# Ledger of designs, part 36: VH-VL binders against Uncharacterized protein aq_532

Target 1, 203 residues: Uncharacterized protein aq_532, of Aquifex aeolicus (o66814)
Amino acid sequence: SDYLLRAESLFSQLKDANAKEETPYLYGKVKGYYEAIKLYAVEYKEDRIKTLFTLMSKNTKKAVRGAYTEREPLTELITFEPRVYFEEYCDGIMDECFYEKHYEKEKFIELVDYFSLKRRVEFLRNHEGKYCAPFDFGMAEALFNAVSLELMQEKPDEKVLIALREKLEPILVMAEEKLRYAMKKELPCYRNRLSEHIGYWKP
Below, E stands for the ipSAE of ESMFold2; O stands for the ipSAE of OpenDDE; V2 stands for 0.75 times the mean of E and O plus 0.25 times the DockQ between their complexes.

## First folded at step 24 (VH-VL; framework fv_patecibart)

Design Jd (from J2 with light chain W94Y Y96W; at its last read DockQ between E and O 0.64; V2 from the best seeds 0.78)
Fold by ESMFold2, look of step 25:
Formats: C-alpha cells, sequence, structure tokens
Structure Jd (fold): chain C 203 residues (1-203), chain A 121 residues (1-121), chain B 107 residues (1-107)
C-alpha cells in the first residue's frame, strides 16, 4: 500500500511537466508500471512492488527531464532468457530415440505465450512504435517488463502472470494496429519526421 | 507444421481471367496478425510481390496491377483466392502463395511449391 | 518504388571460402530487409529477416548485416548445398520489392 500511495504521488510531477503530451512514450511506460504495481498490491508482494516502483520512478524522472529538453529516449526492455536443455526419450520396445527440447519454467512461459509477447514488443520497438503508438507501446513495454521480472522469480505466480497478460494483450493490439496503419499510409511518425514531438502519431 | 499449396489452371489464353487458390494448414486466418501473400516469378527472372491479405480482410496490391488483381479469403476453408484479369503472355510465371505475419517483421516465411501458369494461344 | 540492386549478379566460389553478397537500396530502408535462398527448381526459403535475424533452422554460417542503403549477406564457409540464387527484399515502403538476385555456384 505504501508504494501504491508513493506511485500515485509521482503523477503530480508528470502533470507539472505536461508529460502526457510532451513525453507520451515515457508517460505510457510510467502508467504501465503503475498498473503492474496495483496488481501486485492485491497480493501483498512488497519485494516485487519495490522493484517495479524503482523502475516507475526512474522513468518518471526521465519523462519530466525529457519534457523540458524535448528529448524522449527509449528506456529499459527487460527480457527473460530461459536456459535450454534437452531430454532424451527412447522407446525401448521400438529401439528409437529422439531429443525433446525444453526450457526452464516451460509451463509459465506457455501460460503467457512469452516468446510471442517478446517478439511483438521487439517488433514495435524496432519499427517506430515509440513514435507511431507512443502511449500504448510505452505501457505495453512496462507490462511486458513486469511479465519478464515475474518469470525471473524462483517460483513465478500463475495468478499474477495471467492478470498481467490479460492487461497487456489489448494494449499490444492497439499499438500493433496503429503501427500497421502508419506503415501502410506512411504517416509522419513512420517517415519524414520533422522532430520527435511533431512526428508522433495523432488520430 | 505450416503448409501451403497453389491450385488452378496451368494454361490460360490471352485476355482470360486467371483464378488461383491457395489452400493452407498449420495456421488460420481467424488468428490475429496472420496473412497470405501471392508472389510470382517469370521463368529465369526475379521474384515479384503481387498482393497480400490479412485475417481482418485488410488488402494490399501491387499498384500497377491493382485494376487486374482481386484477393479474397475464405477463413472457414483455409483458402485465399487471387484473380488476375486480362492475362497476357508476359504474365507467364510460377505463382507462389506464402504465409506472412505482420507483427513478426512481415516475412514470407513459408511458401507453397508454386504453380507454373503459361499464357499462350 | 524502391529499387534493390544486388552485387555481384553471379559468383563461382571454392567450397569452404567466404561468400559476400551486397544489396543496395535506392533510398534508406532503415533495416527493413529480408534475405531469401532459392535453389534450382525450388521455392524460395527465408534465411534472414530484419537485416540480421536468422530464421529458424538456418545454419549459423549465414549472417546478415547493414542498415540504411547498404546490406550484406555473408556465408562464412560455403558448403555444396549453398549453391543457389539469393534475393534481398525490402518491406519499408509499398510496393514491396526484391533485388534481381545473385547466383552462387560451386567452383
Amino acid sequence: as target 1 above (203 residues)
Amino acid sequence: QVTLKESGPTLVKPTQTLTLTCTFSGFSLSTRSMGVAWIRQPPGKALEWLAHIYWDDDKYYYPALTNRLTITKDTSKNQVVLTMTNMDPVDTATYYCAHTEFNDYFPFDYWGQGTLVTVSS
Amino acid sequence: EIVLTQSPDFQSVTPKEKVTITCRASQSIRSYIHWYQQKPDQYPKLLIKYASQSFSGVPSRFSGSGSGTDFTLTINSLEAEDAATYYCQQYYSYPWTFGQGTKVEIK
């Protein structure tokens, strides 16, 4: 709860800097971390909330500074890199053997379709998602980071992973659709930007 | 396992309309982000993208051929159909259909075997 | 329309030697380029996407690099089965276009 109140207080700084308009990607990322913190607060997981709040606070500082300097850099992308191992399976009756490829935490990876999420976030990051869908991409990136951090836990929480995934999916979809449209129409956010601020996609 | 197969006539007379069907398995156009493209290759020449369609019926055509091409899908049959009107001998080529996924970098990652379409009297 | 010009059109290479294929775009396409391999009488196969990302099952001897207008496909130790025509393809702007191809033969 204490971190939730502290997280809410950060929005005063964002408002003072007009960050929603000036640094929409970073504003979205701060909002995404806030949504993740709210999910964890229901479960009373203070250690996970502390990590997310640190990231939220760092991105708030960058949003405020960026708004005053007209600069909005990409910030952290946190990826879980599972170890791979192979299990040999032999049918002794048929005298046939083959390898089965496995990942650590495979059931949790499958639960959220992690490799698909990683690919989709990286696609947005590599194709002007920051400019063509800044708020949605920023928010999706933060929620994806929360998924990665949970998968990095010794014992990932299935309920939290499902909740994060459910919140992340519609936001990812919106960012992807905005980007596809921008690429098809060759909008300024995608091509021929005059500046970082002017080049953002606008409905 | 993703597979695609082209079907249709292999010999077409000039001025006729070509209709090609791509039948696929291992994915569905009810799945978001999925698409099917048509690419052709005249004998001994380079590849040429013609059209593609996504699960949400969003369609893309090579501009110079827009008046001659129509791409449609039948999601329940796992089929995508390309029609090309007013065929000419210069349209003689192997026609391929291919899988693509827009939020996975738009590659043509899986292809059919291709079907050679010859346009002559 | 963005034109992709490949170099060379043809090369004959001794096995185990390095092959370099260049693709030059008529304008910047950032890194929005894919590479395909087409063996004689076969359909094309994806090798590299997004300039440098190896597609699943592609041997590690294949690599891609470049950004902007100049891109390279490298085969660092040519094998006999690599005899094929190689195509670059841009997806930066419609219409999507392919290079004219580079034919690689075993010497």
Scores: ipSAE 0.758, ipTM 0.894, lowest interface PAE 1.3, mean pLDDT 91
Fold by OpenDDE, fold request of step 27:
Structure Jd (fold): chain C 203 residues (1-203), chain A 121 residues (1-121), chain B 107 residues (1-107)
Amino acid sequence: as target 1 above (203 residues)
Amino acid sequence: QVTLKESGPTLVKPTQTLTLTCTFSGFSLSTRSMGVAWIRQPPGKALEWLAHIYWDDDKYYYPALTNRLTITKDTSKNQVVLTMTNMDPVDTATYYCAHTEFNDYFPFDYWGQGTLVTVSS
Amino acid sequence: EIVLTQSPDFQSVTPKEKVTITCRASQSIRSYIHWYQQKPDQYPKLLIKYASQSFSGVPSRFSGSGSGTDFTLTINSLEAEDAATYYCQQYYSYPWTFGQGTKVEIK
C-alpha cells in the first residue's frame, strides 16, 4: 500500500525531531496508528487505512512540533456510542413481560469487550498515563481509536477487531502497570507530571 | 452481584492479635484490577483506611500501622485476611472490608456490613 | 498524609432545600476524590466517584464538582431519606484518607 510507504516517511520525520524521546506519548500514538494500518493493509481496507493515516499524520505533525516547543498535548480519543434498543419478553403463564436492553452491533462490542477497553483507556487518560506511561498509553489509545472506528463501520470486520484487541491488550496492561507503580511510589511523572521517569519503573 | 462479609472475634484483649476474614462473592481476585480493602470506624468517628490487596498480591498499608498490619488473600476461597497485632482499646471500631478496582478509579463501591471489634481487658 | 477537611460538620436542613457540602484537601489531589453516604447503623455507600461521576443507582439530586483542593457535594432538593453522614475520600496518594464527615439532619 502506498500508505505504508508514506507512513515510513512520517517515522523519518519523527526520528529527525527526536520525537521518541521528546514526545513519547505522541510517538506512541503514531506508532499505534501505524500498527493498525498494517493490520488493515493485510485486509486491503483502503478506506479505513486512509482514515487512520490521516490521524497518524496529524499526530506526527504535533509530535514534531512538540519536540521543538517542549509541549505534548493530549490528542483525540474516539469512542463508539452504540444505539440502545429493548426487547420484550413475556411469560405466557403469568402474563408478565420484561424488557432486556441491547446495543447496536452487540456482537462486535462483546467480541472485543469494548466497554471494558473504553473504561481502561479513559482511566489512563484521566490519571497521568501521558506522563507515566507515555509511549504505551499513546499506542494503546491509538489502537483503541482504531477499534472504535471499526465499530462505527456499517459492517465491522471481525478479523480486524480481533487482531486489534490482541495487539492492544498487552500494551494496555503495560501502561496500567507502569501507572500503578508510579502511583505507588509517587514518582515524578505522577506527582509532578514530569516525563523524565525512564528507569524508575521496576516491575 | 457483589457481596462482602466480615468475620472474626468481636472481643479482643489488649496486646492480643486481631484476625479478621473477608469473604466475598460476585468477583474474583484472580481477575486483573480487582482488590479488597479494609476500613475501620471507631464509634461515632470518621472512616479510616487500613490496608488493601490486589489480584497480583500487591499490598498497601496505613503507614502508622504498617508494623502491626498484615493483609493476605486466598483466591481459591474468595477470602482476604487482615491481622492486626498489639491491639489497644483505641483500636475499638467497626471494621469493614470493601471492593476496589484499579481500573475503575479505586472506589469502595461495595462494602460488607462491618463487624464491631471491642478491645477490652 | 493528605488531610481532607469537610465543611460544615453538621447541618439541619428542611426538606426540599439545597444542601452543599465542601471538602478541602491539604494539597492538590486533582480529581482523585470520592463521596460516600452513611446512614446510622449502616455501611457507607458510594455516591460520587472521581469528583463528579455518579455511581449506579444514585438519585440525580446528588452531584459532585471541583478539582485541585476544593470539592463540593450537592444535594438538590433534600429528601427525608437523605439524612446521613457524608464523607469525602482521596486516593491521590497513600495513605488514602477520608474527611471527618458532615452530618445532615432533617428539620
Scores: ipSAE 0.890, ipTM 0.956, lowest interface PAE 0.6, mean pLDDT 94
ESMFold2, look of step 24: ipSAE 0.735; ipTM 0.887
ESMFold2 (binder alone), look of step 24: mean pLDDT 94; pTM 0.954
OpenDDE, look of step 24: ipSAE 0.843; ipTM 0.926
ESMFold2 (binder alone), look of step 25: mean pLDDT 94; pTM 0.954
OpenDDE, look of step 25: ipSAE 0.847; ipTM 0.932
ESMFold2, look of step 26: ipSAE 0.722; ipTM 0.876
ESMFold2 (binder alone), look of step 26: mean pLDDT 94; pTM 0.953
OpenDDE, look of step 26: ipSAE 0.857; ipTM 0.937
ESMFold2, fold request of step 27: ipSAE 0.732, 0.726, 0.708; ipTM 0.883, 0.879, 0.869
ESMFold2 (binder alone), fold request of step 27: mean pLDDT 94, 94, 94; pTM 0.955, 0.955, 0.954
OpenDDE, fold request of step 27: ipSAE 0.885, 0.885; ipTM 0.953, 0.954
ESMFold2, last read: ipSAE 0.756, 0.728, 0.715; ipTM 0.893, 0.880, 0.874
ESMFold2 (binder alone), last read: mean pLDDT 94, 94, 94; pTM 0.955, 0.955, 0.955
OpenDDE, last read: ipSAE 0.888, 0.890, 0.874; ipTM 0.956, 0.955, 0.949

Design Je (from J2 with light chain S28D; at its last fold request DockQ between E and O 0.56; V2 from the best seeds 0.75)
Fold by ESMFold2, fold request of step 27:
Structure Je (fold): chain C 203 residues (1-203), chain A 121 residues (1-121), chain B 107 residues (1-107)
Amino acid sequence: as target 1 above (203 residues)
Amino acid sequence: QVTLKESGPTLVKPTQTLTLTCTFSGFSLSTRSMGVAWIRQPPGKALEWLAHIYWDDDKYYYPALTNRLTITKDTSKNQVVLTMTNMDPVDTATYYCAHTEFNDYFPFDYWGQGTLVTVSS
Amino acid sequence: EIVLTQSPDFQSVTPKEKVTITCRASQDIRSYIHWYQQKPDQYPKLLIKYASQSFSGVPSRFSGSGSGTDFTLTINSLEAEDAATYYCQQYYSWPYTFGQGTKVEIK
């Protein structure tokens, strides 16, 4: 589709700004949205591609501006908040009644292990993932957002969810391992982000 | 459903080596991100972290004790072993093992009941 | 080593009153702190992780807040079963360290 070609053309703007080096988190996020668009293009789902392209385009603009202004903010994290409801089950002619907790779209949530994905992305976001694993974290965040957006659909597509999960998992693992190593070794990406340090040298 | 239990000697003499075993259920060290820690508490005092080990054999030790501590795991037996050399009366404490998970904020979320180890001549 | 200093060391509180426990770090630890409860003769139990996230099964009367160097554990309405010693623990830097504890008892 022309969204795929338009998505590919955004990379020329990123290249011109040297965004891969200057804004690696946002570059990774743009790349993650691009990978999601490619998955949807295989399934010919134009409406989902349009949404992802809008997010990709907005993050591209922020990466280009950030490369020139030396600023790289965290951007959107999209979470699906399923409705919780209870179903009553009575056994033995209303002898005992039990309530079973259910989530909206429970089968799809379980298919991708959504609550685990959400916790892991939030962990990276809260612990300097942007600095210690910027490309992998950005890419994981975008793919996670794509999972959330698919779960928000009236009828989520199981094949797309599986494909997104399969793409996301190795990227999440890489980001998590880079962060664990950085924290264990107290690397500059982890330690030098404290805002209390002064701006001039003293002995 | 996660349970941990410490086992080993409750009385050791100064200079002896202490070996403690943590046996656990409800999780496995074949599962990515899972770990087991050892924490001690001298009588009436605060908790002191000693060491922990993750599923991939990545190990962490209290820096001042690295020459005295060894942590190992046996994934098939659901066991983690702590060895501490050259015991001294100051090392008298209740020793706990605990579950941790690195990509879930590194908490000590489930603990064993603890075992009191007394170091006395 | 990062030193965590809790205040107060001890407090005796009338049932249903609010309890406030502070933990001060010797340097900025962002929000990399957990809170534990240890009842008499029991092992510690996790209450709060990452400064403010309640652990599963923890009553809603427990809450945590703070960032940087100053952190607070709050019990909004003290119940009899809350009599315990409370510890903060940082995971920002090696070694991991605990506060000295705050003992809370019922008047």
Scores: ipSAE 0.738, ipTM 0.884, lowest interface PAE 1.4, mean pLDDT 90
Fold by OpenDDE, fold request of step 27:
Structure Je (fold): chain C 203 residues (1-203), chain A 121 residues (1-121), chain B 107 residues (1-107)
Amino acid sequence: as target 1 above (203 residues)
Amino acid sequence: QVTLKESGPTLVKPTQTLTLTCTFSGFSLSTRSMGVAWIRQPPGKALEWLAHIYWDDDKYYYPALTNRLTITKDTSKNQVVLTMTNMDPVDTATYYCAHTEFNDYFPFDYWGQGTLVTVSS
Amino acid sequence: EIVLTQSPDFQSVTPKEKVTITCRASQDIRSYIHWYQQKPDQYPKLLIKYASQSFSGVPSRFSGSGSGTDFTLTINSLEAEDAATYYCQQYYSWPYTFGQGTKVEIK
């Protein structure tokens, strides 16, 4: 895919700019999108690749400009909002009915445990994940965005969803552990919203 | 459905050690992000956090009571135990155990009914 | 430790009136605060988490707001069943701490 080649080029540029150290959150996010693109490339899903590449490009541009500071806001978080419908169950008496709540694309939501992922990502987003685990959080957020976007498709790809979840989970756990440690020790990244101090975290 | 229940002696003599057990259901401390905390409330007074334990055995104590408190868990029994040494009448309170979750903003979202512990000679 | 100071300590309110309870932190705690309701001879119940998120089953008349050092719990229209003591609690840093409580009685 042409987009895959372009994505590789963008990621290389990011590395050359030492973005991993200068803008670890954006570096993580760009890397996350890059990883997602690679998964879609295997499945020949060009429409998804194009969307993710656009997001990757935007974040890369911010990272390379060198203008991104810790005071700047977080970049995009994409969430899937499924439609809700109810199924009625009656025992033959009209006055004794109960309703069961269902979601569109429920199978896929359950497959990736989407609501749990959403909660966990939002938790990090709201608790200085950007500062205490910038790389891991950025990467997790990007992969989560990819999951959300896939769920928005008319026909979500089960294989890709599973692959994204498998990549996302260990990264998300790492981010959570770093944050938990930072909170416990009241590290500068947590108290003062400074950049992550490499080497201070010990699981 | 998450439920918690405190058990232990309701009367303790001064200088003795208090041992309370929290038995819970609806969740497991083998599950990541799960935690259990102990909170006490003297009669007619405010709530006071005492100790916290997570699924990975990470523990936290109220600093002023750190030398007196020990929190442990038995995951297989769904139990958390709190020990408090050198009890004093000032420690008379209702003791609660509560559920908390790291990834859910650390609320005490489910509580036991509490057990009143009276310290008296 | 972080000290949470609630205001007022006591309120006697007529049903249907608006109730406002404030909680001030001794330092910036972001939005890392929860609100609890405790009725007489009952265990505390979670009302609001993360300053403004309503817990499941909590009536819509309850709301939370604020960030930094100043937080507010609001009961839009007080009902008789709302007679209770309300507590704020921070989880910004260890040890976790509670406010001294605000007792709301029905006039």
Scores: ipSAE 0.886, ipTM 0.955, lowest interface PAE 0.6, mean pLDDT 93
ESMFold2, look of step 24: ipSAE 0.724; ipTM 0.881
ESMFold2 (binder alone), look of step 24: mean pLDDT 93; pTM 0.947
OpenDDE, look of step 24: ipSAE 0.825; ipTM 0.925
ESMFold2, fold request of step 27: ipSAE 0.728, 0.729; ipTM 0.883, 0.881
ESMFold2 (binder alone), fold request of step 27: mean pLDDT 93, 93, 93; pTM 0.946, 0.945, 0.947
OpenDDE, fold request of step 27: ipSAE 0.847, 0.847; ipTM 0.929, 0.928

Design Jf (from J2 with light chain Q53R; at its last look DockQ between E and O 0.50; V2 from the best seeds 0.69)
Fold by ESMFold2, look of step 24:
Structure Jf (fold): chain C 203 residues (1-203), chain A 121 residues (1-121), chain B 107 residues (1-107)
Amino acid sequence: as target 1 above (203 residues)
Amino acid sequence: QVTLKESGPTLVKPTQTLTLTCTFSGFSLSTRSMGVAWIRQPPGKALEWLAHIYWDDDKYYYPALTNRLTITKDTSKNQVVLTMTNMDPVDTATYYCAHTEFNDYFPFDYWGQGTLVTVSS
Amino acid sequence: EIVLTQSPDFQSVTPKEKVTITCRASQSIRSYIHWYQQKPDQYPKLLIKYASRSFSGVPSRFSGSGSGTDFTLTINSLEAEDAATYYCQQYYSWPYTFGQGTKVEIK
């Protein structure tokens, strides 16, 4: 519970920096990590909460700094890379062997449709999702990172994976639709991005 | 397995309207992100994108041809139809339909065999 | 509209030799380019998407690289079955456009 209260306090720093308006991608990412932390708090999984809090805190610091320096970088994308193995299958009647390709944790991968999620997040990241759908993309990226981290556990929690997937899908869809519209209409976020400002800021 | 096949007339007179049907299987236009495109290739020449349509009826046309092209879909029949008006001999080409998926980098990843349409009097 | 210019138009290559095909865009298209292979009298087939990502089932001898305005398709060791015309295609700006093609033959 201590990490949850500390996570909630980070939003005071974000509010002081006006991060929602100044660094919407990083603000969305912090929000996504917070939503994941809340899911784990219900499941009493303190080790997962600690990891997510560390990521949330680091992105909060970057959002605050970015708001004051007018810079907003892409931050971490965490991908689960399952091991591949081949299962030998022999027909005793025909004395014939076949090999089937399998992934570690295949059932958990299928439960959340992980490879599809990975492709969709990478598509957004590679096609200006940060600029055309900053809040939704940031939030989706954080929730996707939480999915990846859970799949990396020795025994992934199915209830948590389902809950993360349920939160992630509508946000991912919104980011994808905003990006498709921006590309079709060739909006400035896609075609003609400018620096946050050209002049000097005075205190 | 994704398959597509073009059908329609192979000989058209100048000024007539060409109607081509793409019939496909292995995917559905009820599925989010899915689309079908039309691309043509004049004999011995390069490929030319003409139009495409997505599952949500979002449509895209080659700008110089927008007054001549209409793309429509029938999701229940797994069909996409291209209509091209006022055909001219320069429009003689092999016409292909192809599958595309927007959140997978917009490629033309699976193609039909193509149908040669000849425009002559 | 964005013009894609391929080089060379034609290349006759000894088997097992390296093939390099260049595609130059009339303006920056970032990495929003695909490569297709079309064998004689066949429909085109996708090889590479997003400049360097191999499509499923494409042999590892095919690779793509580049960003901005200059892009390259490489066939590391040419096989007889690779005799074809190769096209680049951009999806950065409307309309989508293809290069004029590069024909590769076995010498």
Scores: ipSAE 0.672, ipTM 0.855, lowest interface PAE 1.9, mean pLDDT 90
Fold by OpenDDE, look of step 24:
Structure Jf (fold): chain C 203 residues (1-203), chain A 121 residues (1-121), chain B 107 residues (1-107)
Amino acid sequence: as target 1 above (203 residues)
Amino acid sequence: QVTLKESGPTLVKPTQTLTLTCTFSGFSLSTRSMGVAWIRQPPGKALEWLAHIYWDDDKYYYPALTNRLTITKDTSKNQVVLTMTNMDPVDTATYYCAHTEFNDYFPFDYWGQGTLVTVSS
Amino acid sequence: EIVLTQSPDFQSVTPKEKVTITCRASQSIRSYIHWYQQKPDQYPKLLIKYASRSFSGVPSRFSGSGSGTDFTLTINSLEAEDAATYYCQQYYSWPYTFGQGTKVEIK
């Protein structure tokens, strides 16, 4: 895929900008999108790759810019709302269509336990994960966005969803552990939101 | 379903030690992010947090009472024990244990019925 | 410790009226606040978590808002069963603390 090659190039730009050290949240975000693109590439899902590449590119630009001039921003989180997205899909023809499509997607929602993932990611976002677990948090958000994107499709790919969840889960666990420690011990990354987590956490 | 129940003496003499046990079901303290807290309420007064214990055995106490409080857990029995030394009539209150979960924004989402402890000579 | 001050301490309200309870923190606590309802001779029950998120089973007439230092619990249309004492509680820092409570009675 042309987008896969371009994604590799974008990721190389982050290395040149030392983004891992300067903007670890955005680096994590870009890394997450890159990993998702690789998974989609195996399944030849070009439309999803294009969407994720756009997000990857956007965050890469921010990371490169942030490394030199700006503070690291909190970027987008895509959330799947079955009713809202379905309404858009059916263009207001709701009754029978809504019921069928809702249940059709329900099995995939349950398969990945989407709302549990959503709650966990939102918890991290709402409790300063950006500061206390920047890399893991960023990567988790990107992968979660990929899960959301797949669930928004008319025909979600089960294999991709499973692969994304398997990649996302251990990253979420790491982010959560770091944040839990930071909150319980009231570390500077949690209290002040000025400095990033620099090795205060020990498993 | 999560349930909690407090047990222990309802009458304690001044200077004696209070031992309360919280027995719970519907969750385990071997599960990551789970915790149990003790909260008390003097008659007709506001709620007061006393202590927390988490799945990883991390403990937290109300600072003014730290030297008097000890919280422990027995995961195999689904129990949390609170001990409070040197009891005084001012410590007369209904004592509650409550469930808390990290991933759910740390609320006290489930409570026991509470046990009234009276400190009197 | 962080001090939470509720206002008012007491309200006597006619059914179907709107009730507003305020909780002010001595310092910024972001959105790390919960609301509880306690009826006479009962244990406290969780109503709102994280300033504005309703707990499961809570009637829609209950809502929470605010961030930083000022928070509000609203009962849109008071029902007779809503007679209770309401408490705010912060989990931003140790020790966890409660407000002094607001007692709501029905006229």
Scores: ipSAE 0.841, ipTM 0.931, lowest interface PAE 0.6, mean pLDDT 90
ESMFold2 (binder alone), look of step 24: mean pLDDT 93; pTM 0.947

